# Ledger of designs, part 11: VH-VL binders against q9brp7r531to624

Target 1, 94 residues: q9brp7r531to624
Amino acid sequence: LYPPCYVHDVSFWIDQKKGFDELEFHTVARAVSQDTIISIQFLSRFQHPKTQQVSLCYRLTYQTCDKALTQQQVASMQSQFRKEIQQHLYVIPR

## First folded at step 6 (VH-VL; framework fv_sotevtamab)

Design m36
Fold by ESMFold2-Fast, scan of step 6:
Structure m36 (fold): chain C 94 residues (1-94), chain A 123 residues (1-123), chain B 112 residues (1-112)
Amino acid sequence: as target 1 above (94 residues)
Amino acid sequence: QVQLVQSGAEVKKPGATVKISCKVSGYTFTDYYMHWVQQAPGKGLEWMGRVDPEDGETKYDPKFQGRVTITADTSTDTAYMELSSLRSEDTAVYYCARDYYGDISYWHYFDYWGQGTLVTVSS
Amino acid sequence: DIVMTQSPDSLAVSLGERATINCKSSQSVLYSSDNKNYLAWYQQKPGQPPKLLIYWASTRESGVPDRFSGSGSGTDFTLTISSLQAEDVAVYYCQQYYSTPTFGQGTKLEQL
């Protein structure tokens, strides 16, 4: 049997001039999750037909075999992650 | 046409501070980031840092962080690079370089470069 | 940081012959959200600033002759000059922009 696995998607709008730092996004995800995120998968890119705004969607998978990982811990980490990317990566979560 | 014109050569003593300018023309200054790149004599290119002229946001390479200050003056369409606590190893040609606009990437390539400013640090 | 390594350090090629310069990145510079390689090539002649030749690994900058081409993906990239002209004698640099910009050490191209 495998340890508990938690999946969370995150979607956000990109600032047109500032752009999106994908490597820093991965770095922030690992830091906030205390390295419990084992997978970050790009899901989709959407461009609004009227506003031309671009949004990206990523899937994050949380899992660790070193200790028990709870739903509450993951929810807290995911909430902190959304806050961190909003503050530091010029993105607006949706 | 797009032009980046840098200030003239400087000769400084160790421990001094140098401030180099890069005046732009032929485009809207606030639409593009301005970067600074160092090239020691006979050596390759090393990125130092950049500024967003629109809001003054800066990013620096850790090697230069603490000694380099990059600024932009939108009233004169001029970017500046100030390097303090100069050492002999800082003897180099310094380039300003513009990146591109309108991409999803946070980092970019450089489409236009200034002519370069030679800074010589000697006792 | 991403380390860029070029090979060879220098090469000599006869006029009209093919020149090939390689560039390796320490990690992939392929962006997952747009499927583009964040790699550029520059030409630098003595006493001049670098000049952009190629971006997105294979897109030629406006005004750059057709004899220049870029190829590769992920970590391995190549700049090719199909038929060397005298004016192509220069140092060539690759640069990644997937992360904080870093350059290769440069390849000096000389006429044989």
Scores: ipSAE 0.300, ipTM 0.813, lowest interface PAE 3.2, mean pLDDT 89

Design m37
Fold by ESMFold2-Fast, scan of step 6:
Structure m37 (fold): chain C 94 residues (1-94), chain A 123 residues (1-123), chain B 112 residues (1-112)
Amino acid sequence: as target 1 above (94 residues)
Amino acid sequence: QVQLVQSGAEVKKPGATVKISCKVSGYTFTDYYMHWVQQAPGKGLEWMGRVDPEDGETKYDPKFQGRVTITADTSTDTAYMELSSLRSEDTAVYYCARDYYGDISYWRGFDYWGQGTLVTVSS
Amino acid sequence: DIVMTQSPDSLAVSLGERATINCKSSQSVLYSSDNKNYLAWYQQKPGQPPKLLIYWASTRESGVPDRFSGSGSGTDFTLTISSLQAEDVAVYYCQQYYSTPTFGQGTKLEQL
């Protein structure tokens, strides 16, 4: 049997004054997930035509053969990831 | 506590320039836009423009663009609105009002306002 | 610019009775991505600055009595005071913050 694979999307508003640091986003994802995130896929960018606020959406895939990876562990890591990106990247989830 | 305190009333002649201040306390000045709103006697509210104290970016309503200058001084936590080439129809109470510009989930209208500054333009 | 139009211009309501104020926007202030209406309501008493009552069309600001409620979506909005109190006599303004902020012309609420 293949190791379980978990997919989670994350959407957030970026702070246009401070910009979005995609490299730091990847760094936080790797740290929080203990390197269990095997892919990060950009899905979409939306800019509100009148407020100019920008939202980004990424898809995260969690998988590892080395560790027992449960849905609860992934949910916990995803929750922590949302908190960490707020602090490090000035983004607001959803 | 959050306070926005504006400078006192002014009487000006047509063609003059007026500069009013809005000194803030009780919060981090750079986390909020500062907007300026005009209210003529017995009339409604009209948005004039706003400044971002963090970088000095401004946006103005086209009706006032060219005559209004909005600035922020982070060393004194004070926003300013300067209106030039005054006309009698500029007689109004002018308000400053703060607006959160971070997390969009916390966006709302203008939650705190200054007390208002009456500017009278007469010959 | 989005034009905000309120109705009526003024109304008189007896203490304890329901007051209803309407606001229409010239175009939708509903943002489909977050499904929120970028609309606020303010109360202004003579000699005072406006006070925020409602944001996101229906969310009450902290400290605002529950007799105040906002409703509506897209272009048509309503502010309701379920049981008028003497202290509610004021001018009420709607405001959109979907784009460059614009206000309605105001509705004067008087006690009958």
Scores: ipSAE 0.008, ipTM 0.609, lowest interface PAE 9.8, mean pLDDT 86

Design m38
Fold by ESMFold2-Fast, scan of step 6:
Structure m38 (fold): chain C 94 residues (1-94), chain A 123 residues (1-123), chain B 112 residues (1-112)
Amino acid sequence: as target 1 above (94 residues)
Amino acid sequence: QVQLVQSGAEVKKPGATVKISCKVSGYTFTDYYMHWVQQAPGKGLEWMGRVDPEDGETKYDPKFQGRVTITADTSTDTAYMELSSLRSEDTAVYYCARDYYGDISYWRPFDYWGQGTLVTVSS
Amino acid sequence: DIVMTQSPDSLAVSLGERATINCKSSQSVLYSSDNKNYLAWYQQKPGQPPKLLIYWASTRESGVPDRFSGSGSGTDFTLTISSLQAEDVAVYYCQQYYSTPTFGQGTKLEQL
């Protein structure tokens, strides 16, 4: 009855000198997914006790009523999203 | 036998500076971070900062930043904690404690502590 | 800062009885990537430094008697002493090492 819903988490280390632009993160997510990401939830911030590096974790929910969305399409979008955030936000995916 | 041996008790006037030592033996000094923890009389434990003896890198809690300086001397296997602009509320026992900074899967927090150094700040 | 809150502040337990100390963190100290809780317990006797008892929430340090056990995950943790011995009279502290280390305020365990 409802279109399929896919949930993927993304975790990455931020560059503490450049900071993290959350608005740009949302922009990249929506662009890469062609607006099929309906929810982006912040899950956690982890600071490594030894290195003091900061990692963020977000949950992305993919869903669209316009067409059938497949697992392969979502996996492709998620892979592209991980590549784009490395380039645009200077983060290192975990 | 792993040992962390701290310098003896100090009595200081307000505004003075104190420097406490922590001499280690029984392990490779440069394989472990050395942390400093403050405990005021009848109170709990408060982390102050730590040093990496291998390269001298330090991290401090913002509460103590600007007044605390932590150093390590690898020629004598000794870590130091210097606290300046002393106030009566700095009266406390100060502990050094080690932790392993290698592979996180084998990491454990403070497994060995110094015996503590009492610093009394009074007029 | 992650705030650690222990309960109770103090308790008195008879020899041979069970003692339970609770610790709550203001944020989860469970790291999803390694599925580990970055939580330790320490015992401190008067005039002595703290002694590590438990790390990773439930792993006993070498030489710690098996009557000591840690449990819990995420934000709620418990230290249990299954049968109190006289030498267990001490102050107990929980500590998170998920971020910059912070300690609970301590729980004073006394013999009833």
Scores: ipSAE 0.000, ipTM 0.588, lowest interface PAE 14.0, mean pLDDT 86

Design m39
Fold by ESMFold2-Fast, scan of step 6:
Structure m39 (fold): chain C 94 residues (1-94), chain A 123 residues (1-123), chain B 112 residues (1-112)
Amino acid sequence: as target 1 above (94 residues)
Amino acid sequence: QVQLVQSGAEVKKPGATVKISCKVSGYTFTDYYMHWVQQAPGKGLEWMGRVDPEDGETKYDPKFQGRVTITADTSTDTAYMELSSLRSEDTAVYYCARDYYGDISYWRSFDYWGQGTLVTVSS
Amino acid sequence: DIVMTQSPDSLAVSLGERATINCKSSQSVLYSSDNKNYLAWYQQKPGQPPKLLIYWASTRESGVPDRFSGSGSGTDFTLTISSLQAEDVAVYYCQQYYSTPTFGQGTKLEQL
């Protein structure tokens, strides 16, 4: 008897001039998901050899046993999360 | 509203040093790199280097390495390019040009340029 | 360094006719992760600084007439002026910003 678990990856270009605030990234993820994101895992860092532009990729796991969580709700939260990090962290979603 | 205004023409002797200014207005100086480009008659446009006004980081083309120094003064919103050990081959118009280095969706390369500064090196 | 080569070195075109300028890079300026070509085109008139016409290979800068268009991808790029006007007489430069910036040698466009 396990509650449903949903996994979504997010990748984005960071603003190297402004830097990337990982703590704020976690804060936004918790707020947007209403604490249903139980895990945020760093997957990779890619730096283009010519442009030097950096992208990061994170895996987010959604799960809760306190209430029903649907695929549509997770998709909505993931979409909102992409918008919020673009505004607050100066990143560009891939 | 955005303007890049360069200092006036200079005439120098071989071996001298020249320092050109580029004063900006109409935007946040620290949000853009400032590049310097040389244009000698018949050679076209050649990139010399750039500075990040926010932290003073510089990058230079190896051709000018050791002779060029690019700086930025955030108190006056002015970038500078200093070229030492001048040779007749350095006779050229020198341009400053801004380059946004933030959100990639706004990158345009060199969208605003200074009017240019003619430096003549003659014996 | 990425070497940019333009052709022709000079071109004479009659008013109202099409002008085509080519630009070739020594290596690809297409970044596969964002699918953008890091290539710009500039216009320079005598006594004036260069003016940005096109960025991302084909995106026209605000205020640039629609007779100007850019095309191409990877290593081969073209600037087209669909119907030459007298004020278009200038030198045109391509520039890559995929790595440290480099410019083509320029193409001088004259009225025939």
Scores: ipSAE 0.007, ipTM 0.610, lowest interface PAE 10.8, mean pLDDT 87

Design m40
Fold by ESMFold2-Fast, scan of step 6:
Structure m40 (fold): chain C 94 residues (1-94), chain A 124 residues (1-124), chain B 112 residues (1-112)
Amino acid sequence: as target 1 above (94 residues)
Amino acid sequence: QVQLVQSGAEVKKPGATVKISCKVSGYTFTDYYMHWVQQAPGKGLEWMGRVDPEDGETKYDPKFQGRVTITADTSTDTAYMELSSLRSEDTAVYYCARDYYGSDISYWRYFDYWGQGTLVTVSS
Amino acid sequence: DIVMTQSPDSLAVSLGERATINCKSSQSVLYSSDNKNYLAWYQQKPGQPPKLLIYWASTRESGVPDRFSGSGSGTDFTLTISSLQAEDVAVYYCQQYYSTPTFGQGTKLEQL
């Protein structure tokens, strides 16, 4: 009845001066996953005691009814997503 | 104290290019983005774009992209906004505005200091 | 992208009375990672640049009189002036900074 659901977390350091564009993060996630990411949930915020850098962690849920979605395809999309946010959002994957 | 001082009023013909300046003092120029905001007579405020003086990165509103160029000269602590192919509807006061990023984690910001404004009149 | 709509377009209030200005965003400006509303208010007097009054929806900028207060969350925001003074006659703008900055159309506050 329900198509398979894949859950992946992503965490990254933000640039304190540049900041983080949450709306663009959602836009990139939608584009990279071909709209198979149905949910993005904020999990945690961490500030490094020494560097004072801020890290954010989000949970992404992949699911689609339109076609078969494999674990390998999701892993590929997740990898591309990490690359895209590093390039577009000035973040460093953690 | 923080000051943003803009160049004086300009009168241009349609099709011309205008370049206005915003000289800053009282803070480290490379620590803050510099934004440009347009206000047509009797109208509201429209964000045009911004530059990071540290690395020259720019972002523009799609409405102005292609006609606007924002630059920063760190040797003179001056930001510039150049608007080309001027039209009568570009008649407006143009403001430079400093963002506040401080402890904010957002990519986009609010503006804590503004220049006095530069009136650009486009008429034939 | 995010449309900001203010109401009313103009209002007249007697000195000493309460003034209320509303601002609505076309989508939520509440940031999930810090639980803050990315909404600012500005005051603009004729011939002057805008002046920051309030940021993060309810935090008053240093030097701004305590008669000014901001409230609201998500998509609906309010700027309140508890007791109008003559120097408060101005146009007021809300601005979101959750995404590419956009401003409301402005509310003109006049003395009745």
Scores: ipSAE 0.472, ipTM 0.851, lowest interface PAE 2.3, mean pLDDT 90

Design m41
Fold by ESMFold2-Fast, scan of step 6:
Structure m41 (fold): chain C 94 residues (1-94), chain A 124 residues (1-124), chain B 112 residues (1-112)
Amino acid sequence: as target 1 above (94 residues)
Amino acid sequence: QVQLVQSGAEVKKPGATVKISCKVSGYTFTDYYMHWVQQAPGKGLEWMGRVDPEDGETKYDPKFQGRVTITADTSTDTAYMELSSLRSEDTAVYYCARDYSYGDISYWRYFDYWGQGTLVTVSS
Amino acid sequence: DIVMTQSPDSLAVSLGERATINCKSSQSVLYSSDNKNYLAWYQQKPGQPPKLLIYWASTRESGVPDRFSGSGSGTDFTLTISSLQAEDVAVYYCQQYYSTPTFGQGTKLEQL
């Protein structure tokens, strides 16, 4: 009746000079997931008191009624997403 | 202390290419992005693009993409903006501007120091 | 593309009086991840480059007189000069940096 829903959190360090392009982050997420990510929610921001390095955490929700969606497919998309954001957004996954 | 000094005024023919320089002093050139902003006579400000002097990464506004090339030379602490296929509507004052916002999450930024501006006149 | 609209296009204010300039964005420039408004204000005098006055909507740049203040959030922003001085006659611009930077059309402030 209801298509399966998968939730994955992603945490990463941002580059202090380059900053973080949240709009591009959303664009990359939609592209790698073939639009199966229906929600992206900001969860938290942490700044290391000594190094001043900043990390962000987002929650991604995968769901689609157009095709079967398995845990393995979502894991593959999430892995690809981590690689794409490293290449395009100057972030280092935590 | 911090200074951005631009090259002098240019007069060009339609179809020509212009290259403007922006020499910096008073800070570490590779620590800040350098942006270029266009201001047509009697009009507002339009962002053109920017370069990271440390690695040469560039970003351009779609309006100028394909005609603008922004570069940085770390041996002389100088940024350049080259605009090709000049048209009469490119007649404007061009500014280089430094951004700064270290330690926060912002990708796009505001501009704290500006060059004095370079007038480019395209005669038709 | 975020469009910035300023009002009024021009205003005249007597020395010592308050000047108020407004700026409206077509979309919110409040960033959820840090709860900051990605908005700056600049002053430009004839023949000179713009000079940064305010960033993060309300943070005054070092060296800027305290008669200048910024306020607002989301889509509606205001630059206030509490007591106009002769040297404040200029064109003022707002700028968003939530996405690719865009500027308002400018507000010309003249002395009455």
Scores: ipSAE 0.304, ipTM 0.806, lowest interface PAE 3.3, mean pLDDT 89

Design m42
Fold by ESMFold2-Fast, scan of step 6:
Structure m42 (fold): chain C 94 residues (1-94), chain A 123 residues (1-123), chain B 112 residues (1-112)
Amino acid sequence: as target 1 above (94 residues)
Amino acid sequence: QVQLVQSGAEVKKPGATVKISCKVSGYTFTDYYMHWVQQAPGKGLEWMGRVDPEDGETKYDPKFQGRVTITADTSTDTAYMELSSLRSEDTAVYYCARGPYGDISYWRYFDYWGQGTLVTVSS
Amino acid sequence: DIVMTQSPDSLAVSLGERATINCKSSQSVLYSSDNKNYLAWYQQKPGQPPKLLIYWASTRESGVPDRFSGSGSGTDFTLTISSLQAEDVAVYYCQQYYSTPTFGQGTKLEQL
């Protein structure tokens, strides 16, 4: 059987003064997921017409052939990832 | 009208500490990052670090091995770069350079530069 | 870190002729999220600090003459001076700001 594939989107507001470090975002994603994230895709950039606040949306794909990967494990990793990016990047998850 | 004016040339002995100033005028000091760049004689440009004058946040290039300290004083609109444990290979011109904020990436280009400060490290 | 390599190391061009300087990054400096190349070009004359010419690979800084243009995307970039003037004799540097800033080694442009 094909190993299960889990897709999760993450969206967040960025700090336009501090900026968003996409390379650090990728580093955090790989660390939190224990390298089970095989793809990170930029989906969209939204700028609020009145506040001018910018949000970004990325799609994360989890998959591994080495060990069984469960929906609960992925949900836990995704939750930890949202927490880590709040601490290490200047972002507010939506 | 934007000006970045650096302190004058320094001659130091190995093991000493040097502190260079960069006084700004013609813009709001807290609206831009202040970066420091090293240029050894006959060599290229090397980024050392930067400070956000609004909150004092700093980022440094690891190659300076904890020897560099960058600060900003908003009461005098002056940025400082302190380099300790000086070696002969630290002989270089040091520049302060202004960088704008951006919404993606922490990193910047530099639109205005100080005139440079020559630091000579010799016995 | 991202390594920036310029070519040639030195170039001699006659007044009024086109000068072309190349810059290659060890990895792409194009962000997919904003579709911008995080690449700048500077001019440095002897005894002077660098002067910003181009940012975002192709945006000319205010006050920079129209004869200067930047092009390229991803890993391969070019600075072009369409008609060399005597005052353009200088060392030119590319710089990436996709990650921790790094500069090319410089290209010395001389009048032939």
Scores: ipSAE 0.147, ipTM 0.768, lowest interface PAE 4.6, mean pLDDT 88

Design m43
Fold by ESMFold2-Fast, scan of step 6:
Structure m43 (fold): chain C 94 residues (1-94), chain A 124 residues (1-124), chain B 112 residues (1-112)
Amino acid sequence: as target 1 above (94 residues)
Amino acid sequence: QVQLVQSGAEVKKPGATVKISCKVSGYTFTDYYMHWVQQAPGKGLEWMGRVDPEDGETKYDPKFQGRVTITADTSTDTAYMELSSLRSEDTAVYYCARDTYYGDISYWRYFDYWGQGTLVTVSS
Amino acid sequence: DIVMTQSPDSLAVSLGERATINCKSSQSVLYSSDNKNYLAWYQQKPGQPPKLLIYWASTRESGVPDRFSGSGSGTDFTLTISSLQAEDVAVYYCQQYYSTPTFGQGTKLEQL
């Protein structure tokens, strides 16, 4: 009765000049996951003391009450998400 | 010192197109975005759009999408804002404004330096 | 998308008295990744462009007098002038930069 829950982290470098559009990040995540991502949690920020280059890490939680969501489906969505954020957000996934 | 100097006032008829310039000095033009902001007489400020002078990338507010074109000429350190299909309600002062980003991870910014403004009057 | 609403629309304050201007956003402008409020305040005098006063909700821009301060978090923000001077008569605008930039409608500060 309790739907399975899948957790995936994503980490990436942001562009110093372009910055990071967190709202677009959420939009891309929901679109790619077909609204199965129910939670996006900020985990950490790293800023290199000399270069000032910033890396962000987010946790994505996948869950749906509609039908059983498989590990393979989630892995496929997560892979597509990494590709989409490179295309839309000026980020380099780690 | 940083300076943003805009072209002079314009008087246009409805349906015309206006093109305003913003010449910069005192910093590296390609290091910062240039934004355009509209202010109708006695009204507030409306963000129109911006250009990245380094690669020519533009972003526009949906309210102006299709009527506004923002460009940058790196050979003259000048940004331009072109507004077409002018209406009487486009009568306003138009400002160019530089963003700031050092140490900021945000995609959108606040504005530290502004041009003096250009009055565009649209009347028959 | 984010609507900025200021209150009051106009305010009259005597010299030396405290002036308080409020700004409300239709959704939070607090970024989760840096825990900062993406909110700025500007001063505009007649015939002049806006001048940056405050950014990150509470950080004073270089050269701005100490009597100006910003406070608040999330959706509710305040600009305070602790002791009004004649040169402070102006229109004040808040601006969010969490998403596509939007400004409040402005608050006109007049000397009583």
Scores: ipSAE 0.317, ipTM 0.789, lowest interface PAE 2.7, mean pLDDT 88

Design m85
Fold by ESMFold2-Fast, scan of step 6:
Structure m85 (fold): chain C 94 residues (1-94), chain A 123 residues (1-123), chain B 112 residues (1-112)
Amino acid sequence: as target 1 above (94 residues)
Amino acid sequence: QVQLVQSGAEVKKPGATVKISCKVSGYTFDDYYMHWVQQAPGKGLEWMGRVDPEDGETKYDPKFQGRVTITADTSTDTAYMELSSLRSEDTAVYYCARDYYGDISYWRYFDYWGQGTLVTVSS
Amino acid sequence: DIVMTQSPDSLAVSLGERATINCKSSQSVLYSSDNKNYLAWYQQKPGQPPKLLIYWASTRESGVPDRFSGSGSGTDFTLTISSLQAEDVAVYYCQQYYSTPTFGQGTKLEQL
């Protein structure tokens, strides 16, 4: 039947000076996942009432027919993704 | 009071290099990007690139890639734009401009501008 | 590269009358995640740098008179001056910042 589908959410604080490069976010996501992410959906935007810091939340869906994809592999990719976006996008995962 | 003060007009020969300065006052230099915008006669405004004075990160428009170098000196609160291999088509007024940004904006609009520096390239 | 096209190239308006300047982008500059239009308007007088008037398509910059207003969404935007003053004679530019910044060609506003 169809290959297994894995869903993971990621949320992070944005550096207000650097801003958020959504195109680079998609590029990093696809590179880290070896193109197994089939969907990236914006879920929400939160602004802290006192600090004014902005946080974004995205949903990532992993699925592929080209290779076996396990929950452990997806967890590893998601962990690497969190590290990469900290380095490339000036964001802090929450 | 925010002020961006640019160096004076320049006259250059084709093939030369020009370096224009933009000295800021009235705000913390490290807190805002500094952009450079070209306005040639008969053409509109064209974004050239920008620098983050805090870490030196730069971004350039591909039209100027390889010929433009933008830098910032935090000890003097001064940004610079250097344009090499000058051609007659580079004759223009060059502006430095401070950015302004929203909560998640990666690209920018500009709230304060320098007075402009006329660069004339002639043989 | 998003191309910005303004219309008209020039217009003449009598003092006290309404002036309307249009700006069209080749692609939408509305960002779905924050529901904002990444569009600004500038005023430039001869011998002077551009001055910011409007950002986020409709937000007026501090110190800009309330006769200036911005409207529109997606690809079609308008700058309106409700009652022209002599000091408003200038060239007006729209700018998108949804991607690498690009400007319209400018609209010259003259007093009729």
Scores: ipSAE 0.444, ipTM 0.822, lowest interface PAE 2.0, mean pLDDT 89

Design m86
Fold by ESMFold2-Fast, scan of step 6:
Structure m86 (fold): chain C 94 residues (1-94), chain A 123 residues (1-123), chain B 112 residues (1-112)
Amino acid sequence: as target 1 above (94 residues)
Amino acid sequence: QVQLVQSGAEVKKPGATVKISCKVSGYTFTDYWMHWVQQAPGKGLEWMGRVDPEDGETKYDPKFQGRVTITADTSTDTAYMELSSLRSEDTAVYYCARDYYGDISYWRYFDYWGQGTLVTVSS
Amino acid sequence: DIVMTQSPDSLAVSLGERATINCKSSQSVLYSSDNKNYLAWYQQKPGQPPKLLIYWASTRESGVPDRFSGSGSGTDFTLTISSLQAEDVAVYYCQQYYSTPTFGQGTKLEQL
């Protein structure tokens, strides 16, 4: 009845001075997934007690009914997404 | 006390280049980004771009990209904004502004501003 | 880019009366990772640079009188001056910093 739905979490450390561009994060997610990401949810914020480094965690939901979407395709998109945000945003994947 | 002191008014001909300085004091120059904002006579504020004095990284608004160059000199605690190929519509007051450090966002608001530099472009 | 629209363009208020200035963003400026609205308000007097009044929509900058307050969330924001004083005559600007910084067109506040 509903097409298959895949859920992946991504967490990363923020550069304390550069910060995090949430809108660009969403833009990169849409581009890498060819608009198959239907939902991006903020899950948590963690601050390391000693280093004061901040990390964020988001949940990405993949789903589309206009083409076959496989677990392997989603894993590939998610891997590319991690690389793109590392290169274009000032973040270090956790 | 934090101060941003800009260079004096400039009168330029069309096609010329202007370079405005913003000398800072009262804080560590490399800890904060320095932004430049344009205000045409009787009009609102437009963000032009910014520099990170620590590494020299710059970001510009697409409207000014290609004509604006923002730099920082850490030996003199001075930021600069160069605008080339000047036109009459570039006549404006230009402000340097410091952003707030400690925000998790990449984009910022501005806590301290320079006094402004009037640039007049006329024949 | 996010478009900021202020209303009214100009406002005349008598001394001691309340002044209200509105600001609308073309999309939400509420940051999901810290649940804050990335909106600031500035005051600009003739011949002077803008002065920060409010950030994160409702946090008053140090040294700003308590008659100034900010409210709102998402796309609709308000700057309120509870009791106008002569020194409050100025142009007021809202600014979003959720994306590339953009300012409203300004609201001119005059004494009636």
Scores: ipSAE 0.522, ipTM 0.863, lowest interface PAE 2.0, mean pLDDT 90

